# Designs tried in a protein design chat: VHH binders against Leucine-rich colipase-like protein 1 (LRCOL1). Part 3

Target 1, 137 residues: Leucine-rich colipase-like protein 1 (LRCOL1), of Homo sapiens (Human) (a6ncl2)
Amino acid sequence: GYGPQKKLNLSHKGIGEPCRRHEECQSNCCTINSLAPHTLCTPKTIFLQCLPWRKPNGYRCSHDSECQSSCCVRNNSPQELCTPQSVFLQCVPWRKPNGDFCSSHQECHSQCCIQLREYSPFRCIPRTGILAQCLPL

## First folded at step 1 (VHH)

Design c03 (framework vhh_7b2m_4)
Fold by ESMFold2-Fast, scan of step 1:
Structure c03 (fold): chain B 137 residues (1-137), chain A 122 residues (1-122)
Amino acid sequence: as target 1 above (137 residues)
Amino acid sequence: EVQLVESGGGLVQAGGSLRLSCAASGNIFSDNAVGWYRQAPGKQRVVVASITTGGSTKYSNSVKGRFTISRDNAKNTVYLQMNSLKPEDTAVYYCAAEIPGYDWSLESYDYWGQGTQVTVSS
């Protein structure tokens, strides 16, 4: 005889539908989407990664974090829009330049705060360079 | 390697004018957007004015109509003309140039000046 077989669940949700688990989505990706404060079925990246979706340039926004550019500004428009950082210096955060003393990576413009020699002070140094100690993840 | 040097700061009375200059060693301004920032005592550093490679300018609301940013690519220099100065304009003024090839989401600028002090007496 035959035991009962498990049937496949074919009730997969489409892109933009609310979800709680990756398996509910046709994309097999359920993550935060900047269009809503809750998790939605989201398309995977070209490298098949399931990453949070952020708004491209030209979209309405209320916070910098909503935008792929991390820049949400009002530029001669009646509302704030996601905008490329290179044309709006107001979206560039201030940080310490290379050579300054530092206590954390976030203080440095390079986002690299290291001690070059034992017991020397920590300093901001270029992220890419000869020493390569603060390489990207 | 490359350094930005600010000059033109000083002490001035309210209603007066100053012209700040930002000079670069090497020819970086012709190819990059440049901005002026300021930091008042106990405050965050904020953008004051910016100029793109094409000459388009932007100003903060606090200085619009009083300050003018301009560039002279032949001299590798950017200027900030400050008119009708107020005590609230007292700050250290910095210039910064965009570096091409950096990840803009993480790093906006690699070239910063050391700053020039502007003090406006009431």
Scores: ipSAE 0.000, ipTM 0.088, lowest interface PAE 20.0, mean pLDDT 70

Design c04 (framework vhh_7b2m_4)
Fold by ESMFold2-Fast, scan of step 1:
Structure c04 (fold): chain B 137 residues (1-137), chain A 121 residues (1-121)
Amino acid sequence: as target 1 above (137 residues)
Amino acid sequence: EVQLVESGGGLVQAGGSLRLSCAASGSIFSSYTVGWYRQAPGKQRVVVASIYSGGDTKYSNSVKGRFTISRDNAKNTVYLQMNSLKPEDTAVYYCATGLDYEPVYWTDHYWGQGTQVTVSS
């Protein structure tokens, strides 16, 4: 029989799960996503907008269209990665931002990969003239 | 360019818990190292916890075992779960990107505005 009916919540799928309607997603955002050929639950922007998600720099890719930059290239990585586009609209090698683990100066956007203290890991840090290890190229 | 916004601070009794959130713009958030710093009245700002792009975490000795840092790259958010709070944890808590756990010869790229945490005894 028909008792009082309650509006049921949809499945509240997590980010990256396949969806067809915004209400299925915990984020309330179901849009075209570069991770799959179908719509996925997508995070909203910090201003709560539901926009198509494309891969930022550093993500693995197979096609240029998957990347926010429209650049999917192989560089110092064994995989093709989304990379920045220069002011001249050329795809440039992706480099790790400050704070990331590194094994060479060339891996870092700053061109500076150092070990701050003995036994600490090597990291990309801002280039400064006080650090001999991070002198200009 | 990254914008950080902290939330979740408040007043809590000793032994209590709080969860802080740091929301970021999405442009390369998943590739950034994110750290939580705190600054107590009259003291220098010190690192509390860091989470690296690969998911590795580091904690200061004063919070190890009590605080847990985590990230949700799909939501462009980093969390700091604070358990077993003590009066000495009272501080303004800041989220920042580009930080190392050992910030010697280091300059942060981006800082949030901070969120106040007050622990009463």
Scores: ipSAE 0.000, ipTM 0.078, lowest interface PAE 20.5, mean pLDDT 71

Design c05 (framework vhh_7b2m_4)
Fold by ESMFold2-Fast, scan of step 1:
Structure c05 (fold): chain B 137 residues (1-137), chain A 120 residues (1-120)
Amino acid sequence: as target 1 above (137 residues)
Amino acid sequence: EVQLVESGGGLVQAGGSLRLSCAASGRIFSDYAVGWYRQAPGKQRVVVASITSGGETKYSNSVKGRFTISRDNAKNTVYLQMNSLKPEDTAVYYCAADLGEYTFHSYEYWGQGTQVTVSS
């Protein structure tokens, strides 16, 4: 696209915009993208690392190499998604991690989808303890 | 679903070494980035070392050159090798695992912690 001239402060580009240097990006991270032959502004990890971007689990993909897991498979979606790999090198169905919105226990890796308070949305919650609120179904 | 258990802490004299282990059970561990954090009495919990699912490492300035983080995905374990320990390294050490900011929805898993005490 078409943008204004460079400001004195170079940290103006959002995630996914083409970049040449880390400081051009609001994220302060400019690295390669699995789909592009050039560098794009990329989010840092929670450990503040600026790493080459490959798609995490749950992202739409076309080839195994696009995914951090090296697994791009069709599960219950009409689209191929990046999915986790088991210790036996098998691609397993992607299930929603803890914190994600859910409609059933089966959607969650924890197999626990509960509403923590009245009127809040249902979310995937860690399944631990004998007094867990998740009823086996 | 992921449970983390730290071990290997203890009492050691200044200049000594300890190796901490963080063992995971539950879902696929190799997808997770893992960090070692520490919290001294009356202080904020701070990150000291991290390792990504791809094996890239990062260290805080206070431990660079002394600590080494590594992972063994076959054993679902992350290690922190601590050399040249100083009294200021005394803290409860925690490991944490997550999928990072690259995931639409991430949730951190924390262990219970293991005490490291370095005597002068």
Scores: ipSAE 0.000, ipTM 0.093, lowest interface PAE 16.5, mean pLDDT 72

Design c06 (framework vhh_7b2m_4)
Fold by ESMFold2-Fast, scan of step 1:
Structure c06 (fold): chain B 137 residues (1-137), chain A 122 residues (1-122)
Amino acid sequence: as target 1 above (137 residues)
Amino acid sequence: EVQLVESGGGLVQAGGSLRLSCAASGFTFEDYAVGWYRQAPGKQRVVVASISSGGYTKYSNSVKGRFTISRDNAKNTVYLQMNSLKPEDTAVYYCAADTYSPLFDEYGMDYWGQGTQVTVSS
């Protein structure tokens, strides 16, 4: 079992490792990476101030990454606004990153949606190694 | 050691609600997709709901609109909120961690819990 204090005591995670807080990372930066749909330790050279603040729902936006929801869409308004993911299945032009559940290859940024085992859900898989050919569903 | 421990099962009347919990240990919980599965006597184990490491959810048609899966990565726990329960929801509910991780690119292994019994009476 994991307590928050135990994770902090064991943490000096390298770039690409999953994180919950900036201080867990050697870079002192824990933020969302497009490679995975969760927070990862990232180098400060990619993110100037490693700012955790992103726009709440209802704010005007120009890019999905500006929003806490990672969803910037034009609803019934003439302006694009940060919108809860629950309201829309996906944000145009956002495609699901590796690891997310999927129903078709087109939903995935990798263009590959497969099931590796009987009980495993279909999910977006990177096209690397033996799976580079992305076998049909 | 990887462990998944289910709790929250029990007896409930049709139309009632239960909240199942699955506490995970021995692996980096936030990297893994986790799901709830169920098995009634004499039937195949089937997926009920799944949640990715990024929080995206998928539900079976039989529970869509009634069940909600969620995760609390700070507590290494996944939840299944079951509303509007029906007698046909009676089964042993299992928590499973899918070992495919986008960080580690690992495949083909599933970790399973011991199961928790849910019984819905009319």
Scores: ipSAE 0.000, ipTM 0.283, lowest interface PAE 13.2, mean pLDDT 72

Design c07 (framework vhh_7b2m_4)
Fold by ESMFold2-Fast, scan of step 1:
Structure c07 (fold): chain B 137 residues (1-137), chain A 122 residues (1-122)
Amino acid sequence: as target 1 above (137 residues)
Amino acid sequence: EVQLVESGGGLVQAGGSLRLSCAASGSTFSLYDVGWYRQAPGKQRVVVASITSGGSTKYSNSVKGRFTISRDNAKNTVYLQMNSLKPEDTAVYYCATEWSYGPDLLEYFDYWGQGTQVTVSS
């Protein structure tokens, strides 16, 4: 059996309430969007992907993958914190904008380098829509 | 953590069918979107089909009408039914969970399977 299914019956948070885990929400979806600075309970039908909670900027971290920014650095601080990505930080290498030719996902600002149809060139594509989103190389 | 294992690949004659399975471990698999990808010799990996946690599906133009993606969340498994196979479908097929996370949903975290070889003879 899956514990999350039974936990859903105990979930009490409605859409728009702050959350840390999917199981806290009646929608079973706790994610961030461009209109909100924090993770909120979100309807699954609005987002093509429902994401597990990740740490916002300012939280203590041990690995880049724990952070929403994918950047866990010690910047004039005795402890590593989730930090916004910027051109001045080690965790943000220069990347190609959408539309440029590419050979790997990591070359693109979007982290998405795909061939949309057979025989077309690979290009950096915005991460919008399920089929337009892609996996890292 | 989610781990993915593909199965069902093999050798088949043109016009034949295969069903690929992607089995996942982990209690939260039903919350992820899942995609099937393929990589032919000498080419980069391309998207074949995807299915959301809610069951909505999308297909690349090269496989529309021939391939069907489906999921069984009770079994933590996603399937790719491949019909009317062509030599051009020969590739290693990969299963992956997809999501994006960040201030504008531009960042992502993904789990990949090891791949399963599909060979279509002429």
Scores: ipSAE 0.000, ipTM 0.083, lowest interface PAE 20.2, mean pLDDT 69

Design c08 (framework vhh_7b2m_4)
Fold by ESMFold2-Fast, scan of step 1:
Structure c08 (fold): chain B 137 residues (1-137), chain A 122 residues (1-122)
Amino acid sequence: as target 1 above (137 residues)
Amino acid sequence: EVQLVESGGGLVQAGGSLRLSCAASGIIFSEYAVGWYRQAPGKQRVVVASIDSGGSTKYSNSVKGRFTISRDNAKNTVYLQMNSLKPEDTAVYYCAAYSDDLGFYPTTYDYWGQGTQVTVSS
């Protein structure tokens, strides 16, 4: 459980202040807006709320989905960084990328199309990882 | 806060049509894969149709040729057009949104709606 003071201290930033997480803002909304290139505390709308925060270009990442660009690559660096798609054509594969719906292994760039849980659609999954059923036996 | 709201359900006679809508607030649907699910009393919840961020669609065998899923990114809404309805289509219909990164994680649904009742009479 969290104390009310810890929660209130985290939720102290007003509209236009720099942020990294939604809960830092009194509005509970931390997004990139048209006024600045950085994530700022932003008002919620009645039609469209906050998007989940994603990392800008140059941030360290583990997966493509963490990045606003949807591209997380090792650009001659020892670590993977969020990178603009236009710089790396590799983030737009010829076949369906990981995460897309699929009917067969052949549709996926990974050549792995599986269902991980009940009620879930079949998706293109990376071949590496202990949970991937397409792993070589 | 993220919220999905289904609408368009109701009572219809066999052979009729309905269009369901799923409107999102708190997320942009074009950034997510969205699926329609249904659950009849005493049965498991099953997938009906799905559309990914790239627009690729999938349908269950029971609805293929009769149902069409589509999205309107400008309205942040996903639709399910249901034609040639049968009594077997009677169920509560749910929409679910999930990250396109599910391929990197155990498959989970990020967000679910509360559901809309569809009843098809003979």
Scores: ipSAE 0.000, ipTM 0.085, lowest interface PAE 19.1, mean pLDDT 69

Design d01 (framework vhh_7pa5_2)
Fold by ESMFold2-Fast, scan of step 1:
Structure d01 (fold): chain B 137 residues (1-137), chain A 124 residues (1-124)
Amino acid sequence: as target 1 above (137 residues)
Amino acid sequence: QVQLVESGGGMVQPGGSLRLSCAASGFTFSSYAMSWVRRAPGKGPEWVSTISGSGGSTSYADSVKGRFTISRDNAKNTLYLQMNSLKPEDTALYYCAKDLYSGEWFTPYYFDYWGQGTQVTVSS
């Protein structure tokens, strides 16, 4: 058998309706925009590619990766919520600083592990300027 | 844990075709968007194409639109890139890359794992 290629139960919400996933929107784009602090179905023409949806601070979460902050913790709340990272990095274990050798983006505090030149070692690189998208040059 | 292994690279003449494959393991393949990124000799990396976790959405760089087709087989945990009408400027190392975010949405350029790369050379 071929199996299902996509979810059958799609909402196909209109532009401006609240959403959590791209598939819920007829535009196939669910992102934060200036119209509201939560994610809304957005026209695809606004973006060359539809930006990934990640939960803002205050949303319920199950894993750190769901949150824009990369921090899903229970602080004075019965639920795990996306929270701003503390100045002491309470939500993540110590990660490698910029310049250290690495084998994956997750090892780096910057979440960026690339090689800047052919055959050079992979290193943790800050996401700034020309390297904001974490692509080597 | 996560492994991405590319294959299918080689030498072809201009106008030829080639199909690249990327075998994925160590994660729930269907939950992540996957991308192809290439690096030509002496140049910076260029994003080529992305496909959503379900395969329902695809995106291509302007340089390859109409010539390349990205696809995936979630039952086999394999990503593909069908390259047609190849040009000398397509000569590069081609990398398979896993998107950082899980789910159907994607944004090219946000990757947490890369394959080793497979060489494609287009020359007469």
Scores: ipSAE 0.000, ipTM 0.091, lowest interface PAE 17.2, mean pLDDT 71

Design d02 (framework vhh_7pa5_2)
Fold by ESMFold2-Fast, scan of step 1:
Structure d02 (fold): chain B 137 residues (1-137), chain A 125 residues (1-125)
Amino acid sequence: as target 1 above (137 residues)
Amino acid sequence: QVQLVESGGGMVQPGGSLRLSCAASGFTFSDYYMSWVRRAPGKGPEWVSTISSSGSYTSYADSVKGRFTISRDNAKNTLYLQMNSLKPEDTALYYCARDYEGLPFWSGYSEFDYWGQGTQVTVSS
């Protein structure tokens, strides 16, 4: 075993265990640490900071605070995504990169949304080949 | 522990309707895109429908568009699929799946990180 407690209050939860307070964790850090949007016992940074993980641009979101940019908007996509913030502190329109799920050509940066395989969802793909190959949704 | 449990499948005649439910537990349901995927006898898995975390965005496979409706109740941690005008080719095991929230997948592999055990839908006369 390993696991010196920071306090005599018997902080006993290990990394990855669900928590509600920092003191419950051996790390003394209870925050969001991944794409799973709930609080878990999390290691502190090398600078001994307990920082919540935030979603980078392109990740699906439900609220602005989830995003590193503080921008969770729909823009040109039916999906709500973390989008970049402009120099003027405004959320800029985001187009999905290749590989993302899509419902229309316009929501993709490539402007091409097709089903690559018979049993797969529609995805944004690079615009290659004959134009007609990309036109069907 | 993430758990997805499907229900509502059964036998129905062509033209009939069924409503599937998926009870989610072990994660914050309201933060995830959710999908329905089916596997017909002798075929590989086919994506059916996806719904955004808020329910504001939905997408459907062409084979089911206009007949199926995906919906969710975030207060009850439940995903639904309303299936109308069922056809024999809709016969399949239907799975509830949680979408992976990672960056775009170039490999074309399934973006679902957790699946339920499935519920059987049989359409026959």
Scores: ipSAE 0.000, ipTM 0.131, lowest interface PAE 14.8, mean pLDDT 74

Design d03 (framework vhh_7pa5_2)
Fold by ESMFold2-Fast, scan of step 1:
Structure d03 (fold): chain B 137 residues (1-137), chain A 125 residues (1-125)
Amino acid sequence: as target 1 above (137 residues)
Amino acid sequence: QVQLVESGGGMVQPGGSLRLSCAASGFTFSNYAMSWVRRAPGKGPEWVSTINTGGGSTSYADSVKGRFTISRDNAKNTLYLQMNSLKPEDTALYYCAKVEYTYSDSGYTIEFDYWGQGTQVTVSS
């Protein structure tokens, strides 16, 4: 059999292209980032197929780590929701969430405040995968 | 052009040792943290170890802690992995990787750039 070969209709999108499913992306990762409010093809992650997008306040959650606020609580509601860090509804003990600027490890919920590059600002970084030891990169 | 060339793999019996090497070129090796990553047949990639730019700080996966030692020679642009007390579970294709890290409020990404062909390690009797 010669002639047109059967072709798969798979278009591998590059980093930064809009996506709906992980499989659309060359990186196999479709998530939100600071560049746009939409889900975009994101650089390949090795520990998870894709590092989870963090839910804004009001979204249903199962774990504190799912939320941008790092606070998933049931507060006079039938379901657990991502909740703002406030005086009355703040998850305790409160410390700076991942991504915040910091001056010491103790300021961060992760207990890791490092500079990822020599001239980059110090930020609270999650202790997962290659950063489990709070390794300066 | 960034290039990473892994070598040193082979076949060994359980309890044996191997030393892997990775020759890096096309970038300033001393400016990047480096990692070893492995892929066993039928499984996804598993992080093994990372070493910082200066070589003074290292981290290891729990599965290899106490048995593997990562090191680097910035003068030779070379990364090493000394593997001792090898187990059948260590059988995998081993890759060295340049570590890129991007962080944002919506999450973080760790990208292992410029994967080479890898070097095969087989542990069997």
Scores: ipSAE 0.000, ipTM 0.153, lowest interface PAE 17.9, mean pLDDT 71

Design d04 (framework vhh_7pa5_2)
Fold by ESMFold2-Fast, scan of step 1:
Structure d04 (fold): chain B 137 residues (1-137), chain A 121 residues (1-121)
Amino acid sequence: as target 1 above (137 residues)
Amino acid sequence: QVQLVESGGGMVQPGGSLRLSCAASGFTFSSYWMSWVRRAPGKGPEWVSTINSGGGSTSYADSVKGRFTISRDNAKNTLYLQMNSLKPEDTALYYCATEGYDFLTGYSDYWGQGTQVTVSS
């Protein structure tokens, strides 16, 4: 054709998204999962190396090999998520980790969903030390 | 440097709709759980909704269930809040937030400047 061409700007992709080139990823790291044929945007190591990476618990997945636990299952969610594996090699249910926003105690791995400060959002809090009873300070 | 910029607020009549956006930069957006938090005039912050890093799990405050929908576009580093059937009680400054708890440092969360939503007749 003739005339000016529209340039396609690639959006920077986040961790775990499919990629073909390092520059597509915000991390500037697109690596092959050693157990799967497709490449994913991965975080760089503390030494700034772009190495194969597997998803931690709570991440969306399509196959067991994407997960550090080798467990990719539905856990009260329409999407499959990476979940922990028990000592008996069984995939166990995953609940929200400490620090995440919550609406009920049951959503949290700690089974504690409270406001730590007046007017703050409810968050999953560890049941340790001064917070062992799951009561706000 | 973490930056969150909210937009899409405005003035609407009861029963109206608005779509809020939050543009994120300075961190790996797709690795973080994201939330909307609001502050009504004369009140403290109220949690509205949360979405996990992959977008597959969402949670809502009882006051907004069935009316609001949280979503994200990890390719655009953008968080959204679709607000339908707005009520005067939804009048507030709406903030985009990312939140974590570090066992050594305690809470580490980032909030934007907020976008104002006013629902009035």
Scores: ipSAE 0.000, ipTM 0.139, lowest interface PAE 12.7, mean pLDDT 74

Design d05 (framework vhh_7pa5_2)
Fold by ESMFold2-Fast, scan of step 1:
Structure d05 (fold): chain B 137 residues (1-137), chain A 123 residues (1-123)
Amino acid sequence: as target 1 above (137 residues)
Amino acid sequence: QVQLVESGGGMVQPGGSLRLSCAASGFTFDDYAMSWVRRAPGKGPEWVSTISWSGGSTSYADSVKGRFTISRDNAKNTLYLQMNSLKPEDTALYYCAKGSYEYDLWGPHFDYWGQGTQVTVSS
């Protein structure tokens, strides 16, 4: 049969990536969420609103103002990441919490980065229980 | 592309039960937290419940605690909401929502919503 051609999908950018128009983002939300004039692909609120958003710890960043912590530093990665800020306003090294995607043991607070199932992504996992022994990647 | 399709809505009497389902496709389902959100006639959206990527953590709005149970089957890419002891104020269009953060277990924001399934509680 025949019918109208499927329109090309312009949405391809993930949360936190630079954008210029809403339709570039998978979320359909591109907004300024830092003190600098940077527009980033932003998640929508539960009310479907496209509002300013700052990156939590672990997200890739280019400026301090992009991060909820106001800390954008390179401490163990070739890329700058949003890192936590101590009570004394110092940027401290950040490690991924349990559940986060990882590529090496040292990225995780648990120092354990494994896959729970064949062909599933590697994740930061606690060392206790049946996963007490963390195998090399 | 991301697609979320809700089903299982209908009409029930107060005190009745319904089980909603959400079939997900176009993304790695077990990598994201999933939520149920509802919108009653003439009102704005209200968050109902969230479940983590693994199903190990759940959270509920105070209005539904003890009555609703959220669950997921990652092998079938399906999200569920078991609704018990339904009240007239539970009447709403119920939406399945995908979490927007790849690394977050919860996330207060969503990047995709389904089209919704209607739940009507009346005598």
Scores: ipSAE 0.000, ipTM 0.184, lowest interface PAE 12.0, mean pLDDT 75

Design d06 (framework vhh_7pa5_2)
Fold by ESMFold2-Fast, scan of step 1:
Structure d06 (fold): chain B 137 residues (1-137), chain A 123 residues (1-123)
Amino acid sequence: as target 1 above (137 residues)
Amino acid sequence: QVQLVESGGGMVQPGGSLRLSCAASGFTFSTYAMSWVRRAPGKGPEWVSTISSGGGYTSYADSVKGRFTISRDNAKNTLYLQMNSLKPEDTALYYCARGEDYVWLSSYGMDVWGQGTQVTVSS
């Protein structure tokens, strides 16, 4: 039947659209990413390179290859997260920053999860004193 | 001046419906995938839905599949979330975010997200 758009030969697919060839994408980049098992139209890097998009630190993951760091670890959380890699090429656990809600000490970067007032939520708090003690008590 | 502004939240009874909007400015909206992320009181952030830049691909969290519909209007630089059959468990602050998955959970995120819009489902 008729359809003007069907005869267009322009790159028309935007970022995140399924693709098979680079030229289908407005970005001229069709590669794998962490969101789907299919190749998707992907933005080029600041150096105009068409590279697989991988998840930054803190994103949920299922496999190491999804993460920019190549580290997908479960760190006392219900979900695996992309975590940073140490100078010795080892995966460092991802932990919550100070101020975030928590249910256990090990969830926090500070290793300190306390309730500051009665009936207030537990929060990640920086350790204090020369012994880096988790206060109160 | 990259900005995302959510609206459309409110109080609704279980089984009700709400439509959230997110107005984008300061960047080429049509070239980015967009997501909805929510945070319930006392819980961590939960990814809700993602839509591709052209709108041809959508994905949803298992908790909202069949009830929520994500859509976008690139001519108006606006992202939408149609929420049907709302449950008390859907009570949360809802954020729109530029990009896919849990972008605002990134420790190296210079990601854009809005101020959020509150959705409360109660009798």
Scores: ipSAE 0.000, ipTM 0.148, lowest interface PAE 13.8, mean pLDDT 72

Design d07 (framework vhh_7pa5_2)
Fold by ESMFold2-Fast, scan of step 1:
Structure d07 (fold): chain B 137 residues (1-137), chain A 122 residues (1-122)
Amino acid sequence: as target 1 above (137 residues)
Amino acid sequence: QVQLVESGGGMVQPGGSLRLSCAASGFTFSSYDMSWVRRAPGKGPEWVSTISGSGDYTSYADSVKGRFTISRDNAKNTLYLQMNSLKPEDTALYYCAKDIGYPYESFLSDYWGQGTQVTVSS
């Protein structure tokens, strides 16, 4: 034998109808109402347990609000990822690290994008020592 | 072809230290997050630590936090794991992994090396 199979059920129930799973409801929210001991289809905007699902760390994102961490930054690639706050002391917008290819100063964490030699590619350069003012050599 | 070669494992006594290395080739090393994952005898794989491609961001499993330090040398295409205050429970085969995906425990990466054995005996 085998255990119970999951029933594939799409949203069909309106607000206030009895439910057992979120996907049964047109609202995608099935929760215990303060006025009843049974789970009912409920508007998403009313109960905290029906807050929209947010992306866990490492998922691709376009905006901070998509992430459970509220932190959507680039991680050494053109892709933006949801990033855990425990990795960052503060959730700050990602910038390209020293050594990476660049086309403008603002792309670099150092705020410095220069070519050190004629015909060399533009790269993010640390603002230290002789390069403190971000001037090419 | 992506190739990862782990080294630095061995036998140590409790409280000892080891430094693991992972030599990477076949991809742009600095563009990818790198992770250490371990597998103890009779157990499933356990995520240990991850470091961002730049090396600026790190994350650790609670079981190793404060004892292990992950680092990388992008000029040498090498990943490191400094293991201090080793415990018998750290005994495992340690793997270097590229792009394990998220959440970290999902182990979505297919690019694992052959592993390096760490044995902490008491």
Scores: ipSAE 0.000, ipTM 0.080, lowest interface PAE 18.0, mean pLDDT 70

